# Ledger of designs, part 165: VHH binders against q9xw16

Target 1, 132 residues: q9xw16
Amino acid sequence: MSGWNAYIDTMTAAAPSIKRCAIVGAADGSVWARTEADNVFKASEEELKTFVALFNDVTQVPAKGADIEGVHYVVPRTEESLIFGKKENTGFFAVKTKSAVLIAVYEGPNEVAAQVRKAVESMQTYLNNAGY
Key: E = the ipSAE of ESMFold2; O = the ipSAE of OpenDDE; V2 = 0.75 times the mean of E and O plus 0.25 times the DockQ between their complexes.

## First folded at step 15 (VHH)

Design ma45 (framework vhh_7pa5_2)
Fold by ESMFold2-Fast, scan of step 15:
Structure ma45 (fold): chain B 132 residues (1-132), chain A 120 residues (1-120)
Amino acid sequence: as target 1 above (132 residues)
Amino acid sequence: QVQLVESGGGMVQPGGSLRLSCAASGFTFDDYAMSWVRRAPGKGPEWVSYISWSGSYTSYADSVKGRFTISRDNAKNTLYLQMNSLKPEDTALYYCARDIYEGSYPLDYWGQGTQVTVSS
């Protein structure tokens, strides 16, 4: 049984522009699964704890931005359960479920960002329906 | 070729309502966010409203909040703007635009526009 790694593999296969991704606990930012080896997701425990706390009030995020893997991203706007950011040719989408936060880091222009967002939101819906 | 065709404009009295439509063709509509932008005579463009590719997120300029509602029908490749409680200040040419800059102006592939006139 692959556990949570199966969901990482599903997201990465659905959107080729995803370079790194992770599934973390919504309450504490603990890593449940992440990309490894050639696509290692490298975020500190402190950074992830800070990041998941942003979902407590997403309306404040655009004023401050968000940090993932030591990179500061400009967050142009948020949705109730979605934070996304951009830095040059790199970006991320993060969505909150009942128990988890899914984070996907991608490379490419805005035209490919829609595919990454679609993959992340599809997984969010699936996990919410599965009780996570 | 990419095309955006607006319709539904017209003349209305203050307090009235209009519903604008934008028919999109030539691209995968449900992969793009969309915006409405307006331009009053002698003024620059003013962003009015935004809707994400899925329709799950919408946002509005402060001048129209609570009065306008943006929506989309991805099965019909159509964007809508329901305009209620119209004011003379809403008089403008309204454009449908594909938003490829994630909410940043300028926008890509503006339509030909539809005129909204709110009589004083």
Scores: ipSAE 0.000, ipTM 0.144, lowest interface PAE 15.6, mean pLDDT 82

Design ma46 (framework vhh_7pa5_2)
Fold by ESMFold2-Fast, scan of step 15:
Structure ma46 (fold): chain B 132 residues (1-132), chain A 120 residues (1-120)
Amino acid sequence: as target 1 above (132 residues)
Amino acid sequence: QVQLVESGGGMVQPGGSLRLSCAASGFTFDDYAMSWVRRAPGKGPEWVSVISWSGSYTSYADSVKGRFTISRDNAKNTLYLQMNSLKPEDTALYYCARDIYEGSYPLDYWGQGTQVTVSS
C-alpha cells in the first residue's frame, strides 16, 4: 500500500486541484492507495467494484451516469480507457491501465479540468509502461 | 485570445488524400486534448476525432475510422488530420477544437474552419 501512495502524491503535486483520488485494482476495485486525512477518498468497496466494472462496457455509461463517493455524475461521453463526469463545479477523471483504475475527483472551472486530465493520463502512461 | 487556425483544405477527387493542419496560440497547447469536428452543408456539426494532451490516446468516429489519422506536434503547437481514401460524404468545413470534454456542451474554442470538397 505505502509504495502506491507515492503515485497519489505525484498526481496531487502535478494537479493541486485534485481534491481526492485513488488507485484501485481493475479486476475488483480493491484499493491500492487513496488520499487520506482532510481529503479522504470515501468510496465503499461495493461502489468501487461497480465502478471498475463500467470499463467492461463503457458504451452504457453515458445513459446512466456514474456514482463515486455516493455522488451521481453525468457522464457526457466515454472513451475505451477513460470515463469522466461532471456535477456542477465538481468532476472526475477515471482511466484504466493494464491492472489498475486511477480515479481523480476535482473541483473548479474547465481550466482546472484540463490540468487534472493531463495528470491522470500521464500517470496512466507511466503505469502501463511499468507493466501495471 | 485563444486562436485556432486551420489550413490544408481543398478540392480532391474520391479516393484522394489531404492533410489538415491547425496552428494553436494563446494557451498552453500541451495541456489540452484536441478534436477535429466537421460540418457538412445543411447539417449540424459531427465530431471526427480526438487526441489526448500527450498524443498517447486517439479516437475516431466510425465514419472515418481506418481512413483518417489524427496527430499532434506539441513543440510546434500544431494539430494534424491525415485524410486518406476520401469519399464525397467527407465534404465539409473542418474545424480544429480545444477539447476538455468530448462531445459535451460546447468544445471550448473552434477555429474558423477549412473547406474540404470531395467530388468527381
Scores: ipSAE 0.000, ipTM 0.204, lowest interface PAE 13.6, mean pLDDT 82

Design ma47 (framework vhh_7pa5_2)
Fold by ESMFold2-Fast, scan of step 15:
Structure ma47 (fold): chain B 132 residues (1-132), chain A 120 residues (1-120)
Amino acid sequence: as target 1 above (132 residues)
Amino acid sequence: QVQLVESGGGMVQPGGSLRLSCAASGFTFDDYAMSWVRRAPGKGPEWVSTISWSGSYTYYADSVKGRFTISRDNAKNTLYLQMNSLKPEDTALYYCARDIYEGSYPLDYWGQGTQVTVSS
């Protein structure tokens, strides 16, 4: 189907180390699409609303970290439209577009981080160019 | 094996410009974000700038924003830093680094560095 789930499928195909991911509204954290079944993205509506608000001032995030799916991640630094975090061998990359936030959680050795970042930044560019 | 070689450093007066280059080999350059980091004697490393794998996204430390421009040429496996309006505070050894999150510091391989000295 050609809904927002197609973009989830594209990201997970590009970076197989992505364990769970979602596309959510930048204004309110409303879920547009997420991975399902055994790989269901479990963040609550309240948690996502809090998370997307971090993009209003990313400079505050390294001092506090970030919570996704009830897991607290250390955020070593942020970039204007990118928040990433790490906890042991689990990590995430989240990027903001004009109207969406893409969140990808990966599990595995640190060498997969570059592949995951590439996949989410590629989708960020695509969605921005598509007006999202 | 991974190798990063910086060049283009030198001595310049305040207000001057320099262009740094970093030649990468031993890995698929196009798959990695790349960063510039600097270190003044007796100080810890200070992150300067990052560019995404494609070159579509660039990020800068507040201290250099508006003066420095990071860029890359993926066909040549080369990273650049154009440094304008240089200040004495920019004096440091400049390293290019492959940007991958390993733990508390997100940069894994660093070059040997190139010295930038801003002095009257």
Scores: ipSAE 0.000, ipTM 0.218, lowest interface PAE 12.7, mean pLDDT 82

Design ma48 (framework vhh_7pa5_2)
Fold by ESMFold2-Fast, scan of step 15:
Structure ma48 (fold): chain B 132 residues (1-132), chain A 120 residues (1-120)
Amino acid sequence: as target 1 above (132 residues)
Amino acid sequence: QVQLVESGGGMVQPGGSLRLSCAASGFTFDDYAMSWVRRAPGKGPEWVSTISWSGSYTRYADSVKGRFTISRDNAKNTLYLQMNSLKPEDTALYYCARDIYEGSYPLDYWGQGTQVTVSS
């Protein structure tokens, strides 16, 4: 929780259509920071452990989809260290760094999704450069 | 205003090569996956290739796999399609398109296209 909440704030300021987001440990899914109160990111530690393990082989994910906050998302495709999904007007982007996974849940059309993706991937680059 | 301008088409013999370019403006180019789509005379649009916003993931239609290479230069807001071992069946008007979900049609902001004709 330390300074990690500042990175959550930076992502949500860059893409206001992010409804909920979190930064979690890549090895265990432990929460480092997440949105709180009315925008609380609800995923359990067990769900997050399962989710971060998907990055061990992203090519298998489109066949099975992914679960976040008890919601099953269709994953149309994956890219290296990126998993994204869609369910009706809701979607997510998740990216892996050396030590972390960033997850952002948003609502809106494809143009809104592009802004969210940019914010998440910009933070991924920043954290990788910082050694995380 | 979003604008896509294709160029680089022309007439070539079977087995020849062409490089297509698409100049993008009016939006943040590196936020979007980009695709090439073609329309042959008397046919509907056929998806050709997609590249992710970062360039790290590419996908190709079976008809062009191994012959075509998609690439992008985010600093120049430009998308490319290198076309090798061209066949008469590749004759079509080629469009670039914006989308973050590959294979979804119709794609956003199709340009005016560039004509590729493969004939002897």
Scores: ipSAE 0.000, ipTM 0.119, lowest interface PAE 17.5, mean pLDDT 81

Design ma49 (framework vhh_7pa5_2)
Fold by ESMFold2-Fast, scan of step 15:
Structure ma49 (fold): chain B 132 residues (1-132), chain A 120 residues (1-120)
Amino acid sequence: as target 1 above (132 residues)
Amino acid sequence: QVQLVESGGGMVQPGGSLRLSCAASGFTFDDYAMSWVRRAPGKGPEWVSTISWSGSYTKYADSVKGRFTISRDNAKNTLYLQMNSLKPEDTALYYCARDIYEGSYPLDYWGQGTQVTVSS
């Protein structure tokens, strides 16, 4: 997808603790863009399809957690368009826009989580305003 | 340099109301969920309520559900707990806490607490 990698670059520049990141289709989990090479976002098509379907009823997610890249995360709570999780020193924020789901996996202490959340929510707002 | 300062506690009769405040400084307030936790003499801490960084999500302990309302004013860096229909069982020292996991321990920073006493 032309230009979608620029949005990933923008998020990782705003929050350097993001280790892996992807923008996927909200309907099917199809990958629009993702981090590559040493920071490859490794999730199967089936895992991503399952993950984006969590946004159909986020209230059920805290009871079962969420799986990203084969890692099971504890989800403390959800908001209508936001799922986030934690496992030891690794965590993620995922937000749904009109057409996309942004997923950012980060590593580091809890203090960096706020930077990752702001980067992801800022991009969510931008994409929603752009009609995505 | 995280500082949390609670106020608004006091003595009240059963069925009365109190509004607690927590003034936060030393961090970006709207980046964190915030919680109220209470401790009765001789007991461990009991989580009371949590509010998300935006204020769009709130959660309450079963013991206070329907009686207490948590809220925040991000422009003023202030957290509130409106306590209605108070019972003797609500007597405790109430702490404001910065919440990393939004309703689970460990909580990052705690204030000094404000005493609430419900007695006839």
Scores: ipSAE 0.005, ipTM 0.320, lowest interface PAE 10.8, mean pLDDT 84

Design ma5 (framework vhh_7pa5_2)
Fold by ESMFold2-Fast, scan of step 15:
Structure ma5 (fold): chain B 132 residues (1-132), chain A 120 residues (1-120)
Amino acid sequence: as target 1 above (132 residues)
Amino acid sequence: QVQLVESGGGMVQPGGSLRLSCAASGFTFDDFAMSWVRRAPGKGPEWVSTISWSGSYTSYADSVKGRFTISRDNAKNTLYLQMNSLKPEDTALYYCARDIYEGSYPLDYWGQGTQVTVSS
């Protein structure tokens, strides 16, 4: 019987290029689970509250970008439940479920980005089907 | 290396329909947004439609909006363009192109093209 950290472990096992990730509440950005220790996800709950509010109108995000862990990312476009961004060799994928937002920060070239996206989208599907 | 092979073009009358296919090889297809671009006789290239790597985001040129539908099958490494209510103005060589989903370059590679002719 584990908490939400089991889902973090599943995503990082599926996409080893994920350096830091978190599962947060969609309504308030409260942290349900995050990577810790040497790969601690550093975003404050206040920053996360601001970030999850971006999902209220994703069409506004490309014009302003997104901030995660104090880093400003360029967001080239969004999809209905997906925000992704890039800054140099670092990037992120964030997806919204019924109750949660999953955020994965990765490092590496475009080829590893696809693996990260698939891991995050697979977890999004699983949690939506589980009622989260 | 990278190869894009378009097919499905042909001759149709105004109001007809065609479905174009683009078979991709030499790269990881689902890592890239894909586009259709056309070149009409005597004109430069015109962007037609784009689809994201997942298929969740699509966009269309105003000239084709409501008539054309872009789709993809990532398991088959294939891009499609369903063209309905075709007009003589749609006559062109249609190219498949891959997009870089990050950076400032919207189109990276162009295929050989497939000819669409709409004529009475």
Scores: ipSAE 0.000, ipTM 0.235, lowest interface PAE 10.8, mean pLDDT 83

Design ma50 (framework vhh_7pa5_2)
Fold by ESMFold2-Fast, scan of step 15:
Structure ma50 (fold): chain B 132 residues (1-132), chain A 120 residues (1-120)
Amino acid sequence: as target 1 above (132 residues)
Amino acid sequence: QVQLVESGGGMVQPGGSLRLSCAASGFTFDDYAMSWVRRAPGKGPEWVSTISWSGSYTHYADSVKGRFTISRDNAKNTLYLQMNSLKPEDTALYYCARDIYEGSYPLDYWGQGTQVTVSS
C-alpha cells in the first residue's frame, strides 16, 4: 500500500475529464493514493469509512444516496461492485476490488461519464487480476 | 506498427535466476507505463509487475515481491525483468505489455512471449 500514485496517473491519463480521484482500502477507507494540489480529493477519513461500507450491500444505496467530499449524490442504480451517482453537471464512479475501492469524480455530460466509467472499470479489472 | 519482442526465457532449477528483456518498437516508449504479464499452462493471464513511464514507480504482484525486479532503459526502448529465487510456480509464458488502460487487460501486447520453465 505505498507508491500507488502511478495508478492514479494512469486513470487520469485515460480519462482527462476525471477532476479528482482516490484509491482507498475496501475494509476501512484508508487512503492509499489520491489526486493532490489543484485537484486534491477532499473526502475526510470518516466520510471514506462510511462510503466503503456501502459496498457491504449496494442494493440499499439507491434509496439513501451517497456522500463524497461533502456533496450528496443521487444514486439511480448500482451493480454488484459499482456505485455511481450524479448531481447536475457533477458525478462519480466508484468500484470495489478484492482489497480496494477506486473513486473518480468528474464534471460533464453523459458522454464524459461513459469515458470515466471505462477507465475506472479497466483499473478495477487490472487490480483484481493482480490480487488486489 | 507496435511490436513487443520478449526474450531471455529458458529452463532453470528452483532457486535459479533469469533476466527477461522486451524490445519495443513502433511507438514512443517513454510515454507509456510497461508491464510484465504471465500465462501458466491451462490458466488465464496474470499480471506480474508494472513500471511507470519514467521508471520512478514500480509495482509487483504479491507472489513475486522481493524476488523480481522490473526496470527499463528508455534510450534503448527496452524493458527488463530480473527474476531471482525462481519457484516451480513461476513456470509460464511471459509477455511484456504496453499499458494503455482503455477497457481490457492485458491491453496491448504482441508476439509469442518468452517461456520460463522452473523444474528439477
Scores: ipSAE 0.000, ipTM 0.123, lowest interface PAE 15.4, mean pLDDT 81

Design ma51 (framework vhh_7pa5_2)
Fold by ESMFold2-Fast, scan of step 15:
Structure ma51 (fold): chain B 132 residues (1-132), chain A 120 residues (1-120)
Amino acid sequence: as target 1 above (132 residues)
Amino acid sequence: QVQLVESGGGMVQPGGSLRLSCAASGFTFDDYAMSWVRRAPGKGPEWVSTISWSGSYTNYADSVKGRFTISRDNAKNTLYLQMNSLKPEDTALYYCARDIYEGSYPLDYWGQGTQVTVSS
């Protein structure tokens, strides 16, 4: 949806190291907004449906890892509303709000990851306060 | 400077055991949580186990719970993985990784890996 593109723009402005990101429905993984063109978020409909279902029982995720854009990530631990993963110099942060899941893929070392996490968690707080 | 060197892999039959070691140098070992990660042929990496800096907390992937034990010897700067009741599905390159569980994703300074092959 066009209104949701503004939130994508806000996150990428706050953390330029975000390579690709999306906002998807928590119930079904439907895409509300995502980065496009040179930074297109490539996850399939089936992959996103599977991914958002991980938030139903995050305790199982570290054993299995998580797949985003056809890439399998190691997930060392989870929190109730946060799944994050790493593979070499790439990684992701995914946070759940009341009705959405925000996913951000980045490249870079742990310092870059910390900046991306802050941007995603700030947006999570904002959307939860807005009722989403 | 920072170095992680895995060893102890090899070929075993199903039901066998192996003990992996990771020798750490170039950093204060007992300041960091440590993890084992594996990559099977044709698969992406899978987290196996984590141990806290003190050794007081451990966590395991469901696929290895009850069979694998992670431990550490901070005086020797060494991480261990005791693998029992090995299955063909455990065949993989096993990597040692340094972890910082504080606001960002851990797992930096992965080593070269040690190969574990479980077959008859």
Scores: ipSAE 0.000, ipTM 0.092, lowest interface PAE 17.3, mean pLDDT 81

Design ma52 (framework vhh_7pa5_2)
Fold by ESMFold2-Fast, scan of step 15:
Order: sequence, then structure tokens, then C-alpha cells
Structure ma52 (fold): chain B 132 residues (1-132), chain A 120 residues (1-120)
Amino acid sequence: as target 1 above (132 residues)
Amino acid sequence: QVQLVESGGGMVQPGGSLRLSCAASGFTFDDYAMSWVRRAPGKGPEWVSTISWSGSYTDYADSVKGRFTISRDNAKNTLYLQMNSLKPEDTALYYCARDIYEGSYPLDYWGQGTQVTVSS
């Protein structure tokens, strides 16, 4: 394991139901690390740039939804630094830190979603405390 | 086997400039985000700047925004910090750090550091 990929590994170990995830720059959506190979996170840097800009005003997001990996998700509500979406049995959680946005895509019921959210928020807290 | 060697520090007057370098070896440099961290005497580490593994994202502490520029040369395994308009409060030992999730802090393999002193 190397660099930011270690955080990806930590999150997927904590929540095995994460299908794909990434850590991207909050300012521009540049990919710092992502799942690869059979679980490659497929979002383009253009899509990610648009996505991270949603954190400039999360209150607008439920009206519009959010796009990740070319998939449009319904966003039921947002919190200060959290956007989450659902589409049938799939969903995502995205959290903003000082300098990063963590995105995790999962499949499964509400119990799985809760586990994924916990993993993402734990990493968010850790990175914020570390100055990221 | 991992080594980070900082250089380029020195003494300058307020308003001066310095360029710090960090030579990395013993690991795949372009797999890692890299950061600059500084320690003033008697204080804990203060994060200064980060650059993503690809070089496409950079971020800065509010105290240095507009004055410092982080960059990297992945072909040379080298990290840089261009420091302009230096202030006395920038006086510190500057470390480059490889970013990895580890224990209570994500930065590891801090080098020996390079001293920057800004005084009149």
C-alpha cells in the first residue's frame, strides 16, 4: 500500500460493502487516490470538479441531485459537510474535509449504508484533525 | 529504505525569498501526496502545504496562501516549496512528509528538516 491509497484500503476494510471510492481535492476534484482494477472509480476529473463545487452550497443539492460516475443520484437531504445520494439499492456518501472530498459508492440495504457512512465520517474526522 | 532529504533553507530578511527542495528515495514517489510541515521552536507541527500524487491539486495553510507555491517533479523524485515575501513568523524548521494513513497522524517519513530563519 502507498500514499493516499492506504486511506482507500482503510475505508474499504472498515466497510467491505464499499464498491468504489476515491479521495479527491476539494478545490478542483483532482484524484489523490481511488479504487482500481475490477473496482475502478470511473468518474472523470471534469465530473469531479463539478461534484466538489456542490459543497460550496449544499442546500441547493437536494433540488438538483448529484452525478457520480455518470449516474444521477437523488439526494434526499444534505448536512454541512455531507452529501449522500440514493438510486434504488445503490448509493454514495461524500464528505468534505479542509482540503479533500471523500466519496464512497456502495450497494445494499440501510444497514450497509450506515456502515459505509461511519467509515467515511471516521476518515473525515481523522483527515481534518491532521490538517487536510 | 525510505529517505526524504530537505535542503534550501537559510537566513533571509523579511520580504526575501527561498526555494526549498526535498529529494525522495526508497519508494514510488508518484504514488504519494506530499506535504510541507514546519515546526517553530517550542511549538507543535504546523501543516504548510500539500500537493496531490499527480500534481493537479495543491492546498495551502491560510498563513502562507499567496506567498508560497508547492510543486513536484515526479521524474526527479523531488518536491519543492517556493517561499516569497517571507515574514519573521515563517521562521521554523521545514520538513517534507509523505502522506500515508498511520496511527494518529497521516504524515510519515519526515526528513531531517531544513532551517528557515527570517530576521532583520
Scores: ipSAE 0.000, ipTM 0.125, lowest interface PAE 16.7, mean pLDDT 81

Design ma53 (framework vhh_7pa5_2; at its last look DockQ between E and O 0.02; V2 from the best seeds 0.00; counts 0 for: pae E 16.0 > 2, grease 25 > 24.2, placed apart)
Fold by ESMFold2, look of step 16:
Structure ma53 (fold): chain B 132 residues (1-132), chain A 120 residues (1-120)
Amino acid sequence: as target 1 above (132 residues)
Amino acid sequence: QVQLVESGGGMVQPGGSLRLSCAASGFTFDDYAMSWVRRAPGKGPEWVSTISWSGSYTGYADSVKGRFTISRDNAKNTLYLQMNSLKPEDTALYYCARDIYEGSYPLDYWGQGTQVTVSS
């Protein structure tokens, strides 16, 4: 978990609509880093374990939806390593790297979703290239 | 336009100290994580240290941990590197860099660099 908070700060700076985000282990959902202080990412370890397991078969996720921080999201689409969830004026993007899952929860209309996706996918590429 | 200007380099003896500064302009400084990167003679760039946008998190390369301290003053748009217990292997051009990510290396703007030379 040491050394990972700079990546949290970088993602939140790149996409101002991100309200909370985290980097968690892909195997077990353990928190490597997260937003803290006034906007702490509060998902439990048990919830995160369930959440990261969704990447074992992303094709089943649209039928089920996904839960983060006790909130149920509809999942209108997934890709090989990406899950997009929506609930009213909020949503999330989650992407998987070799070792981690990056989760960004945002607020705003659909226009801002592309900005959030770009921020998490850029970090996904960076971490994959670094061996994570 | 984005501008990063390093200063504070120089020649020092082993065991000496030096404080580097980086003045930033042309962007909202406290929206970005900032890094120090160095290029030693005959080597490619080496990450030294990163500080989060708020200053709440710092990271260091193992080779400098315990000797170097990164800090920032968001009111003055300035990044710092306090370098203590300097060794000959710390000899390098030191660059201040803004961290952003867009599917590539995260450092998109570098300063001109300030030379640090440590020799007996």
Scores: ipSAE 0.000, ipTM 0.123, lowest interface PAE 16.0, mean pLDDT 82
Fold by OpenDDE, look of step 16:
Structure ma53 (fold): chain B 132 residues (1-132), chain A 120 residues (1-120)
Amino acid sequence: as target 1 above (132 residues)
Amino acid sequence: QVQLVESGGGMVQPGGSLRLSCAASGFTFDDYAMSWVRRAPGKGPEWVSTISWSGSYTGYADSVKGRFTISRDNAKNTLYLQMNSLKPEDTALYYCARDIYEGSYPLDYWGQGTQVTVSS
């Protein structure tokens, strides 16, 4: 899907602490775009299918955590369209749009998380307004 | 120094309305979600509402859904809670609280609170 890579670039530019990120279909976890090369987003579509399904009932996610790229993250809490997790000095933010899930995996101290969140949620707002 | 100062509380009759404000300082306001929580006499803190940093997300406790509206003005570093159709059960000390997305829950910083009393 041409054009979606631009949104990946936008998020990674807005938050340098993002190591990898992806835009996937909310319905099936299909990859629309992802970071490549040295920062390739490694989650399989099977894993992503499971991950996006977490948004069907976010209230249960904190009890179970979330897996991305074979890594298990603790999920302190969730919101209706937001799942975030932590593992040591790494974490992720995942937000749901009308038709997509944006996932950003970051590395760094807690202070970088705010910037990552803002980048992802800004993209969420943009895509929602655009009908995606 | 993080500071949260609530205002707008008072006494109202059932069915009345109040609008609470929270003035935030000492941190980058638009980096954080913000929440309202309340503590009624003899009860523990109860989550009331949350709004994301941009306002794109809002959440409400079932007990206040449809009656309360949370909003924020990031240019003014201010959080609001419009409370309509107030009930005696809404009587509580209402706190403004900073929400850390990536951090732990419960919320890390609370104001001193503003008293809301709903009584005939």
Scores: ipSAE 0.039, ipTM 0.500, lowest interface PAE 3.3, mean pLDDT 91
Fold by ESMFold2-Fast, scan of step 15:
Structure ma53 (fold): chain B 132 residues (1-132), chain A 120 residues (1-120)
Amino acid sequence: as target 1 above (132 residues)
Amino acid sequence: QVQLVESGGGMVQPGGSLRLSCAASGFTFDDYAMSWVRRAPGKGPEWVSTISWSGSYTGYADSVKGRFTISRDNAKNTLYLQMNSLKPEDTALYYCARDIYEGSYPLDYWGQGTQVTVSS
């Protein structure tokens, strides 16, 4: 879609257990870039708008969970700019930057989650430092 | 073999301060987010704080926000928790944990913990 696709490629190369991911606008959930083809990130515009609004008050999220790609995830806890969720063998990490929200959906055992968090945080740090 | 050794606990009066340390070995420390988890007498475990692998991002339970500060020294494989303005409600056994995102609180902790007692 745009130059932002290079950042998607960087994250998926860093953590191969990422199955699908996207970079979306923090204000409205508009898609800047996402995985395509066999790994297409399938969230609707309405779902993404609802999802990014969760970052307005992350303390409310564990009580209700989060929906990504029509799948309801249990959110065990949140951190200052981070929401993570679990659904059986699948999970996600979502982090907020100044202007964006990065969402990565992964599959695998819990040891894989640490690797995915590291990849997503590396991109979060890069974008924040770049003014995004 | 993952090993985590907590220290720095003790007895303090309300309003006092303590600094906890956790020495990590047996894994690549800077590949993991690290957390503090506490267990109060007669209660279940409660997540207290997390710090990202790089140290750039932190998270805190609402009950400790503004009073506790988590930090790490990746060169020394050490995690810290600076606890200020301690309250009787902070009385608990404190564990450090490698965060593998298994649930509401990290479960990957291997130490005996360090006891913090806040009494008037």
Scores: ipSAE 0.640, ipTM 0.838, lowest interface PAE 1.6, mean pLDDT 90
ESMFold2 (binder alone), look of step 16: mean pLDDT 83; pTM 0.832

Design ma54 (framework vhh_7pa5_2)
Fold by ESMFold2-Fast, scan of step 15:
Formats: C-alpha cells, sequence, structure tokens
Structure ma54 (fold): chain B 132 residues (1-132), chain A 120 residues (1-120)
C-alpha cells in the first residue's frame, strides 16, 4: 500500500462517518491517495482540477456551490483554507495545506459533521507541520 | 539499502511508560521527516506522530497528545517515541516510517514494527 493511504486510513478511523475521502495535489488536483473498493472516491480528474482551483478565491464559492463526485453541494460559507458543503444528509469538508487538498465526504446529521471537521483539520495541521 | 529497525516495545500495566527507538540506515536521515504509525488488531494503520527533518516541528494525533513525545537524534540516525500514561487502547504494533517530501507519498518505507501491549 502507498504511504499516503496511511493518512486516509487515519482520517477514516478517527471519524467513521467519513464515507469517502482523498488527498490531492493543491496545484493540479492530482490524486495522491483515496479510499478504494466499496468506498471509492470517484471524482474525475477534470472535476478535481476545477475543485482545487476554488481555493484561489474561496469568497466566490458560496455564490456557486461546489461539485464533488458529480454531486452539487451548497456551500453556505467558507473560511481561509476551508470549503465545506451540504446536501441534505450528506456533506463534505475540504482543507488546503501548503501542497495538498484533503477532501472528506460524510453522511449523517450535523452532530457527525463536527467529528469529521476535527479529523480533517487535525490532518491539515499535521501535513502543514511536515512541510506539505 | 534503506532500513528502519524498531525496538523498545513490550508489555506494561496501564499508566506505565515505554520508549521506542527506530534505527535508520541506508539514507541521509536528517533529510527526511519521520513518523510513528501504529496498527491495533483488526484496525487499519493510525498515524501517531511526526517530526520534521530538523526536529523543529512536531505533531501528534489527538489520542496521544500530552502523553507521547517524538524526538530524534540526527547524529545517531535514531528516532524515538516516549510513551507515558499508557492505556489499553494504545496496544498495537508500532512502526516508524520515512517521509517523502516533495512527492506523491508522505511515507515511502516502513519498518518491521515493535509490539506494545498494555494489559488491564
Amino acid sequence: as target 1 above (132 residues)
Amino acid sequence: QVQLVESGGGMVQPGGSLRLSCAASGFTFDDYAMHWVRRAPGKGPEWVSTISWSGSYTSYADSVKGRFTISRDNAKNTLYLQMNSLKPEDTALYYCARDIYEGSYPLDYWGQGTQVTVSS
């Protein structure tokens, strides 16, 4: 298994409500690691390239929303280096580090969203400290 | 040939302490960030801690923060994990791993692991 898959496993173990997740390059959206098999993260290369470009100006995102895995999410607001979206009982958190973007798709009520956000932000801090 | 050899595991009572060591060879140790990762029975790998190439930056999983301390001795090519206030849920095989900076993988080599068992 690849090295980056250990981080995927770590995030999924920390927040079991994460259904699918990926770590992608911030510059081009290239996939470094993602969940596989029954939990495969299935965003296309074109979609990921478009998605990571949203971090160039997060203030524009709430007006348009964001697409992940062919699903359109409403983005109620953004924070510096954080985009999150909601669609009924599903949602995502995406954070940017120096070199990477972490994307976690979850399913469940708002109570589980807090756990997912914590897992994603903890990994963001970890990768930034490691120089990514 | 890149080699990472872990040692220092064993059996301890809850509340006890252990110090793990990882001896690195076959590469310029102080060019790489290093990690500790653990695998409990029936679970996937859980990242535990990271230390930068210089030792200036460290980070920890929330589950071990305040109890574990990562450190390195670049002159000895050795990585350490000081584990205090051990809990039964810390029972796992502990691996050290070399980071690949500026690449697609943060971990490119894993050691064989050292077993830590915290019983009752």
Scores: ipSAE 0.000, ipTM 0.110, lowest interface PAE 17.4, mean pLDDT 82

